# VH-VL binders against q8ixk2r445to577: the designs that were tried, part 274

Target 1, 133 residues: q8ixk2r445to577
Amino acid sequence: FFGMLQNKGLTDYCFDYNPPDENQIVGHQVILYLCHGMGQNQFFEYTSQKEIRYNTHQPEGCIAVEAGMDTLIMHLCEETAPENQKFILQEDGSLFHEQSKKCVQAARKESSDSFVPLLRDCTNSDHQKWFFK
Key: E = the ipSAE of ESMFold2; O = the ipSAE of OpenDDE; V2 = 0.75 times the mean of E and O plus 0.25 times the DockQ between their complexes.

## First folded at step 12 (VH-VL)

Design t13 (framework fv_retifanlimab; at its last look DockQ between E and O 0.85; V2 from the best seeds 0.86)
Fold by OpenDDE, look of step 12:
Structure t13 (fold): chain C 133 residues (1-133), chain A 121 residues (1-121), chain B 111 residues (1-111)
Amino acid sequence: as target 1 above (133 residues)
Amino acid sequence: QVQLVQSGAEVKKPGASVKVSCKASGYTFTSYWMNWVRQAPGQGLEWIGEIHPSDSETWLDQKFKDRVTITVDKSTSTAYMELSSLRSEDTAVYYCTREGKYYLSYAMDYWGQGTLVTVSS
Amino acid sequence: EIVLTQSPATLSLSPGERATLSCRASQSVSFYDLSYMNWFQQKPGQPPKLLIHDASNRATGVPSRFSGSGSGTDFTLTISSLEPEDFAVYFCQQGYSTPYTFGGGTKVEIK
């Protein structure tokens, strides 16, 4: 699966990554932004290693969850996907993080009108459902 | 103006299949989710599923996952709902309905006139 | 699935009276300040008509006598002064989680 990773509950919002430096793509938080399909900042791939890859250029970035955090941060992909980079895109649309045993949910950023994907307890909310567009 | 025009009433035998059509006009067909909802006589409303015409992304109630197929024909701006292995309890008026966009949510703002499907032996 | 319970099942009133309809969800249908609850009006032989979206917003062309309120699990549709054309069945519907679900309806009938 590849393309825009769109949230079902949060109308027309997609995974978005726009690092300040295109030559240093790791270390920043993945956010949600209106789906536009224009740039590479909304192009993601779900791999057979259960990674969510950001495929702009080499080296490739993979979404990871750091210890004790509920945010999605871009790390470098590895030959063997580390546990904190493994996600299961389930048939019902839920995106499950294996290590934390939590689901990725569209959420409002604190004291902001912007949105981010966060790890939350798994529910039946459409805000925890995703599909590639 | 937005219009959804559905196909005519159907009478089917148990075990047969029915395919209801919904022709959309007055808006960009490929930009809005199309839903199917049914209503048994004198009963409430039951959501069946939805499809996005741009790429046929589909979401179904699990109750219908094995019997319902929702499709679209973009060239004619028509949505279809096919229900197989019909049972008497499938007797209902079937509606197509468009979901309009309202900031962060959708709402079923336009409805077809409904198609009565009667299943009887 | 989210179960919506509407009450009362039937409401008998006269024109000019205030109607208050309740819809209770088995779980919250709110996302921060937004509630994914809609209200529909249905008359015999007709499809449902959208009245209220997002708990409190009137759909296009809906008279001001219709209003919606609530958040979380408890929602209310109010008709401030019933008109003859308002006697119908009213359904609530949640758009928070698939499968989308409807309440059982409240029939507003003339007393």
Scores: ipSAE 0.897, ipTM 0.947, lowest interface PAE 0.5, mean pLDDT 96
Fold by ESMFold2, look of step 12:
Structure t13 (fold): chain C 133 residues (1-133), chain A 121 residues (1-121), chain B 111 residues (1-111)
Amino acid sequence: as target 1 above (133 residues)
Amino acid sequence: QVQLVQSGAEVKKPGASVKVSCKASGYTFTSYWMNWVRQAPGQGLEWIGEIHPSDSETWLDQKFKDRVTITVDKSTSTAYMELSSLRSEDTAVYYCTREGKYYLSYAMDYWGQGTLVTVSS
Amino acid sequence: EIVLTQSPATLSLSPGERATLSCRASQSVSFYDLSYMNWFQQKPGQPPKLLIHDASNRATGVPSRFSGSGSGTDFTLTISSLEPEDFAVYFCQQGYSTPYTFGGGTKVEIK
């Protein structure tokens, strides 16, 4: 799949990646933003290796969750996908992080009006359901 | 002024199929989820599924997955719901309803007039 | 799926009285400060009409005598002083998790 990765529960929110230095795409957090499809910030590829790739940039970025963390951050993709970069997009729309055994949920960014994807215990909430468009 | 106008009543035999249409006007058809909900006579409401007209992304109650097809025609701003292998318990009024956009949520804010489908021998 | 249980099944009241309708969800339908519970009114031969969205927000054109409250699993629709046109069936509906579901309804009828 390639396109915008949209949340089922929040009105028109999509994965978005907007690093402060466009020449350095590693190490920053993936956010949620109103879906618009403009520029390069909202396009991702779900690969056969179970990666979520930021594929409008070379070298390509892959979404990861570091051990003990719940935030989705950008790493460089590797030839063989590391375990912390593997997500299973299931038929019910849940996005399961295999290493942590948790699901990606839309969550309020700390003390702001913004949202981010975070790992949480899996539930049936539409806030844990995702689809490509 | 949002309007959803559905096709007319249908009488069907068991085992047949029915296709109900819902023509939308007064808003940007491709920007809002369209839902299908049914109501058997004297009974409550049952959600069937929804479609986003922009890309035809669909979500269905698994109860209906094998018998229901929900589609759209963007050029005519029309949604369709087809139910196959009809049984007498499928006798109901079928509604299309749009989900409006609210703060971090959706809600079924406009409804079609309903289409009575009667399944009898 | 999330089961919504409405009570009572029937309210027999006179015009001018207060109606209190309950809806209980089998699991929480809240997310932060939002509760994904909606209320609909339905009169015979008509489609449902949205009254309240997100637990407490009155839809456009709905009279102020209608109010909604609650969070988590326990929700209430209140009609402060019944008018003749308010005798109808009322449904709650959750938009928290597909498949979306409706309560069985509360019929408000003339005593």
Scores: ipSAE 0.827, ipTM 0.927, lowest interface PAE 0.7, mean pLDDT 93
ESMFold2 (binder alone), look of step 12: mean pLDDT 94; pTM 0.957

Design t14 (framework fv_retifanlimab; at its last look DockQ between E and O 0.65; V2 from the best seeds 0.76)
Fold by ESMFold2, look of step 12:
Parts: C-alpha cells; structure tokens; sequence
Structure t14 (fold): chain C 133 residues (1-133), chain A 121 residues (1-121), chain B 111 residues (1-111)
C-alpha cells in the first residue's frame, strides 16, 4: 500500500511527518494532521516486511517504537526490518505493533487540540482503525 | 442543496440479488463517506456499511460481508449497494446516507428517500 | 458490537410537556471529551432526520427545544416543550466503533 494513512475515527486526520531539520529525518515523532495530500509529509508505504516507510526521500525512514515507549518515532529503515519497526495492519483496520503487542491509536497531545499516534491497549474504537487513502 | 435520489422499489424472489442506486448531487461526492442503512417494516435501523468514493475504501458489518457489495461510480456521482442470496428477512427499506464532517467526527446528515425491497416467494 | 438500549419504548405526552428519552450503550462511546452518540427523528413514511450529533450539538435547522446530553454509556434527548409536530420515533446511534448501531427507538405520542 502507498498513500496517506488515515484514521477512521477522527475527521480527515492522517499520519504526518514534519521533522524540524529537512536534512535529518531520524529521531522525530510522527504526528496526526488534517489530510491534504500536498507535499511529501503525508505519504507512507506499507511494505511486505510490515514496515511503515517514509520513502519519498533518501535515506528512507521507517516508523518505530522504542522499548518501553508509546510514541512513534522515525528511524532509518534496515534491509531486514527490526522487530520494533513491524506493524500488522489487520483486516479490522487495527494497526498492531508486534513487539509491544499494542495497537496504534489517535491520541490527544498534552491536552491540546493536536493529535498524535500512540501505542495503547487494543480496543474496538474507530480511533484505533486505519486505512490507506 | 444536498440531494440523494435512490432507484425505485424492487420485488425479488428468495435467492436472487438486488442492486440499489443512490445518485448524489449538491456536494463534492468524493469527499464524504456514503453509508447504507436498512429498516425492516415497522422496525429499527440497521447499518450495512459505508464506502469512501475517493478510493472505494469500504467498511461493512460482518453480518453482510459475504452478501453485500458496495461500489461507486465517480463519473456519475452514484453509489450502489448489491445484496445477494436474498431471504425474506431482507425485506426492508434501504437508505443511502451521507456522513457530514464535524469537528473530530462524522454524522449521517443527509438521507436518500429510501428504496423498498420486498423478498417473497 | 455496541448495543444501544432506548427507554421508554413509548412516551405519551401532551403538547407543552417536557419529554425525556434515554439511550444506554453496552460500552463507552466517549473519546476524551467527545461522545460519539447521535439522535435521529423519523416520521411515518420519511427517512430519519439528524437532530443531534456528538451527544449535544444540534444539527442545522433543529429547534432549540431539542437538546442532548450525556457521556460514556448514558445519553438523554430532551424536548423541553413538546409541539404537535414532534410526534415521531426517535433513534440514538453510535459512531464510535464499526459496525455502527442504532437503538430500538422511542415512540413519542402526542395525547
């Protein structure tokens, strides 16, 4: 799959990656932003290795969750996907992180009106359901 | 002036299929989820599924997954719902309904006039 | 899937009276301060009409005598002063989790 990764529950919110340094794509948090499809910030590829790749630039970034954390952070992709970079997009729309055994959910950032994807215990909420547009 | 105009009533025999159309006008068809909901005579409402016309992303109630196909034709701004292997309990009025966009949510804000499908032997 | 239970099944009142309709969900339909519960009015021979979205927000053109409240699993539709045109069936509907579901309805009869 390649496109915008959209949340089912929130009105027109998509994965977005906007690192503060255009030449350093590693180590920053993935956010949610209104889907617009302009530029390169909202385009990701879901690969056969179960990666979510930010590959509109080189070097390619892959979304990861570090041990004990719940935030989705950009890492460099590897030829063999590390376990912390593997997500299963399930038939019910849930996005399951294999290593942590948790699901990606839209979550409010620090009591603001902004949202980010975070790992949470899996539920049936549409806020844990995702699809490529 | 959002309008959803559905195809006319159908009478079918058990085991047949039916395809209901819903022509949308007065808004950008590809920007809003289109839902199908049915209502058996004198009964409540049952959600069947929805489709996003921009990419045909489809979500269905599992009860219908093997018998329902929801599609769109973007060139005519028309949504379709086809239900196969009809049974007597499928007798109902079938509605298309658009989900409007609100802050952090969608809501079914416009409805078609309904299409009566009668399944009788 | 989320079951919505409406009560009472029938509410018989006179014009000018306050109507209170209840909807209970089998699990929470709230996400932070938002509740994904909608209310519809349906008159005989007509499609449903959206009254309230997200528990408490009136849809366009809905009179101010209609109000919605609640969070979590318990929700209420209130008609502050019943008018003759308010004779109808009222449905709650959750949009928190697919498959989306409707309550069984409350019929409001004007005496």
Amino acid sequence: as target 1 above (133 residues)
Amino acid sequence: QVQLVQSGAEVKKPGASVKVSCKASGYTFTSYWMNWVRQAPGQGLEWIGEIHPSDSETWLDQKFKDRVTITVDKSTSTAYMELSSLRSEDTAVYYCTREGKYYLSYSMDYWGQGTLVTVSS
Amino acid sequence: EIVLTQSPATLSLSPGERATLSCRASQSVSFYDLSYMNWFQQKPGQPPKLLIHDASNRATGVPSRFSGSGSGTDFTLTISSLEPEDFAVYFCQQSYSTPYTFGGGTKVEIK
Scores: ipSAE 0.765, ipTM 0.912, lowest interface PAE 1.1, mean pLDDT 93
Fold by OpenDDE, look of step 12:
Structure t14 (fold): chain C 133 residues (1-133), chain A 121 residues (1-121), chain B 111 residues (1-111)
Amino acid sequence: as target 1 above (133 residues)
Amino acid sequence: QVQLVQSGAEVKKPGASVKVSCKASGYTFTSYWMNWVRQAPGQGLEWIGEIHPSDSETWLDQKFKDRVTITVDKSTSTAYMELSSLRSEDTAVYYCTREGKYYLSYSMDYWGQGTLVTVSS
Amino acid sequence: EIVLTQSPATLSLSPGERATLSCRASQSVSFYDLSYMNWFQQKPGQPPKLLIHDASNRATGVPSRFSGSGSGTDFTLTISSLEPEDFAVYFCQQSYSTPYTFGGGTKVEIK
């Protein structure tokens, strides 16, 4: 699966990544933004290694969850996907993070009108359901 | 004003298929989810599925995944619900309903007049 | 799926009386400060009509005598003073998770 990763509950919002430096793509937080399909900042790929890859430049970036965090951060992809980069996109649309055993949920950013994907307890909410377009 | 006008009543034999139409007007067809809900005589309401007309993204109740096809014709602002392998228990009034947006949520704010589908041998 | 249980199944009242309808969800249908519970009114031979969305917001054109409250799993629809046209069946519905589900309904009938 590849393309825009769109949320069911938060209609018209997609995964979005726009690093300050196109030559330094790791270390920043993935956010949600209105789906526009322009450029590379909303293009993601779900791989057979259960990675969510950001395929703009080499080296490729993969979404990871750092220890103790509930945010999605871009790391470098590895030959063998590390545990903190493994996600299961389930049949019902839920996006499950294997290591934390939590679901990726569209969430409102603190004290703002913006949105981010966050790890939360799985509730089957439509805000925890995603699909590629 | 928003209007949803559905096709007329249908009488079908078991095993046949039925296709109900829902013509939308008074709003931007491609901006709102279109849902299908049915109601058996004297019974409650049962959600069947929904479709987003802009790209035909579709979500179905698993109960109907093998028998229901929801489609749209953007050129005529019409949504369709086709149910195959009809059974007597499929006898119901079928409704199309638009989901209107309210803040961060959507609600079924406009409904078609309903289409009675009768399945009998 | 989320199961919605409405009570009572039938409510017999007279015009002018207060009606209190309950809807209980098998799990929470709240997200942040929003509860994804809606109420519909249905009269014979007609489609459902949206009354309340997001637990407590009256839909356009809905009289002020209708009000909704609740969060999490417990929700209430209140009709402060029943009018003759209010005798109908009322359904709750959750829009928190697909498949969307409806309660079994409460019939408000004339005593």
Scores: ipSAE 0.831, ipTM 0.932, lowest interface PAE 0.5, mean pLDDT 94
ESMFold2 (binder alone), look of step 12: mean pLDDT 94; pTM 0.953

Design t15 (framework fv_retifanlimab; at its last look DockQ between E and O 0.65; V2 from the best seeds 0.00; counts 0 for: pae E 3.1 > 2)
Fold by ESMFold2, look of step 12:
Structure t15 (fold): chain C 133 residues (1-133), chain A 121 residues (1-121), chain B 111 residues (1-111)
Amino acid sequence: as target 1 above (133 residues)
Amino acid sequence: QVQLVQSGAEVKKPGASVKVSCKASGYTFTSYWMNWVRQAPGQGLEWIGEIHPSDSETWLDQKFKDRVTITVDKSTSTAYMELSSLRSEDTAVYYCTREGKYYLSYGMDYWGQGTLVTVSS
Amino acid sequence: EIVLTQSPATLSLSPGERATLSCRASQSVSFYDLSYMNWFQQKPGQPPKLLIHDASNRATGVPSRFSGSGSGTDFTLTISSLEPEDFAVYFCQQSYSTPYTFGGGTKVEIK
């Protein structure tokens, strides 16, 4: 799958990655932003290794969740996908993080009107459902 | 003004198919989910599915998944719902209704006039 | 799927009286400050009419005598003083999780 990774419940919100310095893509958090398809910030590839790749940088970035954390952070991709970079996009639209056994949910940032993807206990909420556009 | 105009009533035999149209006007067709909802005579409301016209992303109730196809034609601002392998219990009024999820509107605020589909032998 | 249970099934009242309609969801339908519970009015031979969205927000053109409240699993629709045109069937509906579902309805009828 390749394209904009859109949330069902937050209609027209997509995964977005806009690091402050385009040469420092590691270590920043993935956000949710209105889907627009302009530039390179909203295009991701879901690979056969169950990675979510940000393809606009060399070396490529892969979304990860560090142990004990719930935030989706950009890491460098590796030849063999590390366990913390493996996500399963299931038939019901849920995006399951294998290592933590949690699902990706659209969530409000504390004290703001902005949204981010976070790991949460899996539910049937539309806010935990994702699809490529 | 926002308007949803549906195709006329249909009488069908069991095993046939029906395709109901819903022509939208008065708003940006690609900015709202289009839903299909039916109501058997004297009964409550049953959601069938929805489609986002901008990309044709579609979600269906599993009860209908094998028999329902929901589509749009962006050039005519028209949504379609086709139900196949009709049974007598499919006799109902079929409605289209637009819905904004979070971005524009949170409810099914405008409804088509309804299309009566009667399935009888 | 999320089951919505409306009560009472029938509410027999006179014009000028207050109507209180209940809807209980089998699981929470709230996401932060939003509750994906909607209310509709329906008269025979007509499509449903949206009254309330997001639990408490009146839809365009809906009179102020209609109000909604609740969060999580428990929701109410209140009609503060019934008018002749308010005798109808009322449905709650959740848009939290597909498949979206409707309650069985509460018929508000003239005593």
Scores: ipSAE 0.413, ipTM 0.818, lowest interface PAE 3.1, mean pLDDT 89
Fold by OpenDDE, look of step 12:
Structure t15 (fold): chain C 133 residues (1-133), chain A 121 residues (1-121), chain B 111 residues (1-111)
Amino acid sequence: as target 1 above (133 residues)
Amino acid sequence: QVQLVQSGAEVKKPGASVKVSCKASGYTFTSYWMNWVRQAPGQGLEWIGEIHPSDSETWLDQKFKDRVTITVDKSTSTAYMELSSLRSEDTAVYYCTREGKYYLSYGMDYWGQGTLVTVSS
Amino acid sequence: EIVLTQSPATLSLSPGERATLSCRASQSVSFYDLSYMNWFQQKPGQPPKLLIHDASNRATGVPSRFSGSGSGTDFTLTISSLEPEDFAVYFCQQSYSTPYTFGGGTKVEIK
C-alpha cells in the first residue's frame, strides 16, 4: 500500500511530514494536514516489514515511536525493521503499533487547532482508522 | 430538492440474491456518503455499510462482509446494495440514506422511501 | 461495536408535556468538543427522520421544541412541549465508529 494515508474520522486529513531540511529528514514529528497530494510530504508506503516509509529520496525514513512517547517520529529505515517501527494496518482500517500495543489515532495538538497522529488505547474509533489513497 | 428513490419490493427464496437501487437527485452525488440501513419488521435499525461515490471507498459492517456488495453508478447517480445468500432473517426494509461528513457531520439527513425485501421459501 | 442503550423503552405522555429521552453509549463517542451522536424520529411506514446531529444541532426544518444535549457516553433528547405529531419512535445513532449503531428506540405514546 502506498500514497496518502488518510484518516476516516478526521475527514480529509492525511499523514504529513515536512522536515525543515530535505537532506536531514529524521527527528521530526509526523503531523496531520489536509490531504492535497501535491507533494512528497504526504506520500507514504506500508511495507512487508510492517514499516510506514516516507519515500522521497535516500536514505529512506520510517515512522518510529520512541520509548515513553505517544508521537510518531521519523527515523531512518533499517535493513531489518526495529520493533518500534512496526505497525499493523488491519483489515478494519485500524493502525496498530505492535510494541506499544496502541492504535494510531488522529488527535488535536495541545493548545492548537492542528492535528497529529498519536498513540492511544485502541477503541475502534473512526479516528483510529486509516486508508491509503 | 434532495430525493432518494429506491427500487420496488422484492420477494426472494433463501439462497438467492437481491440488488436494491437508490437513485439520488437534487444534490451533488459525489459529495456525500451513501449509507445502507435495514430494519426488520417491528425491529430496530441496522447499519450495513457506506460508500463514497467519488471513488467508491467502501466500509461495511463485518457481519455482512461476505454477502454484501455496495456500488455506485456515477453516470446515473445511483447507488446499489446487493445481498447474496439470502436468509429469512434478511427480511427487512432496506434504506439508502445520504450523509455528509466534514469534521462536523450533517448526519443521515435524507432517506429513501425504503425497499421491502422478503425472504421466504 | 458501540452499543447504545435507550431509556425508557416507552414514554407515555400527554400533549403539552415535556419529554426526556436518554441514550447511553457503551463507550465515549466524543472527539474533543464534538460528539458523534444523532437522533432520529420514525413514524409507522416511514423512514427515519433526522432531528439532531452532533449531539445538539437541530437538522434543517426541525422545530425548536426539539433539543439535544450530552457528551461522552450520556445523551439526551428533549421535547419541551409535545405536539400531537411528536408521538413516534425515537432512535439515537452514533457515527463515531463503524459499524455505526442505533439504539433500540424509545416509543413516545399518547397517555
Scores: ipSAE 0.824, ipTM 0.930, lowest interface PAE 0.6, mean pLDDT 94
ESMFold2 (binder alone), look of step 12: mean pLDDT 93; pTM 0.950

Design t16 (framework fv_retifanlimab; at its last look DockQ between E and O 0.90; V2 from the best seeds 0.85)
Fold by ESMFold2, look of step 12:
Structure t16 (fold): chain C 133 residues (1-133), chain A 121 residues (1-121), chain B 111 residues (1-111)
Amino acid sequence: as target 1 above (133 residues)
Amino acid sequence: QVQLVQSGAEVKKPGASVKVSCKASGYTFTSYWMNWVRQAPGQGLEWIGEIHPSDSETWLDQKFKDRVTITVDKSTSTAYMELSSLRSEDTAVYYCTREGKYYLSYHMDYWGQGTLVTVSS
Amino acid sequence: EIVLTQSPATLSLSPGERATLSCRASQSVSFYDLSYMNWFQQKPGQPPKLLIHDASNRATGVPSRFSGSGSGTDFTLTISSLEPEDFAVYFCQQSYSTPYTFGGGTKVEIK
């Protein structure tokens, strides 16, 4: 799958990656933002290795969750996908992180109107459902 | 004004299929989810599924998954719902309804006039 | 799937009286400060009409005598003073989780 990765529950919100320097794409958090398709911030690829790639830049970034954390952070992609970079996009729309056994959910940052994807216990909420557009 | 105009009533035999159309006007068809909801005589409302016309992304109630197909024709701003292998309990009024947007949510704000589908042996 | 239970099934009242309609969800339909509960009015031979969205927001053109409240699993539609045109069936509906579901309805009828 390739395109904008959209949340089912929030009105027109997509995965977005906006690192402070386009040449330093590693180590920053993935956010949610209004889907717009402008520029390269909202285009991701879901690969046969179960990676979510930020593939509009070289070297390519892959979304990871570090052990014990719940935030989605950009890492460098590797030839063989590390376990912390593997997500299963299930038929019900849930986005399952294999290593942690948790699902990606839209979550509000404390005391703000901003949203980010975070790992949470899997539920049936549309806020844990995703699709490529 | 937003308007949803549905095709006319249908009478079908068990085992047949029916395809209901919903012609949209008065808004940008490709920007809003379109839903299908049915209501058996004297009974409550039952959600069938929805489609986003921009990319045909669909979400269905699992009880209908093997019998229902929801499609759109962007060039005519028309949504379709086809239900196959009809049974008498599929006798109902079938509605199309658009989801409007508010802040961070969607809600069914405009409804078609309904299409009565009668399944009788 | 999320089951919505409406009560009472029938509410017999006179014009000018206050109507209180209840909807209980089998699980929370709230997400932070957002509640994904909607209310519809339906008259015989007509499609449903949206009254309240997101628990408490009146749809455009809906009179101020209609109000919604609640969060989590318990929701209420209130009609502060019934008018003749308000005698109808009222449905709650959740949009928190597909499949979206409706309550069984509350019929508000003339006593």
Scores: ipSAE 0.769, ipTM 0.912, lowest interface PAE 1.1, mean pLDDT 93
Fold by OpenDDE, look of step 12:
Structure t16 (fold): chain C 133 residues (1-133), chain A 121 residues (1-121), chain B 111 residues (1-111)
Amino acid sequence: as target 1 above (133 residues)
Amino acid sequence: QVQLVQSGAEVKKPGASVKVSCKASGYTFTSYWMNWVRQAPGQGLEWIGEIHPSDSETWLDQKFKDRVTITVDKSTSTAYMELSSLRSEDTAVYYCTREGKYYLSYHMDYWGQGTLVTVSS
Amino acid sequence: EIVLTQSPATLSLSPGERATLSCRASQSVSFYDLSYMNWFQQKPGQPPKLLIHDASNRATGVPSRFSGSGSGTDFTLTISSLEPEDFAVYFCQQSYSTPYTFGGGTKVEIK
């Protein structure tokens, strides 16, 4: 699966990544932004290794969850996907992070009108459901 | 103005299939989710599923996953709901309904006139 | 699925009276300041008509005597002064989680 990764519950919001330096794509937080389908900042790929890859150029970035965190951060992809980069996009649309045993949920960023994907306890909320567009 | 016009009443035998159509007009068909909802006689409303006409992304109630197929024809701005292996309990008025958008949510703002499907031996 | 329980099942009132309808969800249907609860009016032989969306927003063309309130799990539809055309069945519906679900309805009938 590839394309825009759109949230079911948060109408017309998609995964978005826009690093300040196109030559250094790691270390920043993935956010949610209105789906626009322009450029590469909303293009993601779900791989057979259970990675969510940010497909722009080499080296490729993969979404990871750092220890003790609930945010999604871009790391470099590895030949063998590390545990903190493994996600299961389930049939019901839920996006499950294997290591933390939590689901990716659209959430409002504190003290902001912006939105971010965060790890939360898995529920039946449409805000935890995603699909590629 | 937004209009949803559904196909006429159907009478079917148990085990048969029925395909209900919903022709949309008055808005950009490919920009809004189309839902299907049914209502058995004297009963409440039951959501069946929805489809986005732009790419046919579909979400179904698991109750119907093995018997319902929702499709669209973009060239005619028509949505379809096909229900197979019909049972007597499938007797109901079936509605198509469009989801309008408000801020961060959708809501069923326009409805078809309904299609009565009667399943009887 | 999220279960919606409406009460009362039947409400018998006279024109001009205030109607208060309740809808309780088995779990929260709110996302921060937004509540994914909608209200519909249905008359015999007609499809449901959207009255309120997102708990408190009147749909286009809906008279001001209709109002919605609530958050989390408890929601209320209020008709400030019943008109003859308001006697119908009213359903709540949540759009927070698929499968979308409806309440069992409240019949507002003339006393």
Scores: ipSAE 0.898, ipTM 0.950, lowest interface PAE 0.6, mean pLDDT 96
ESMFold2 (binder alone), look of step 12: mean pLDDT 93; pTM 0.950

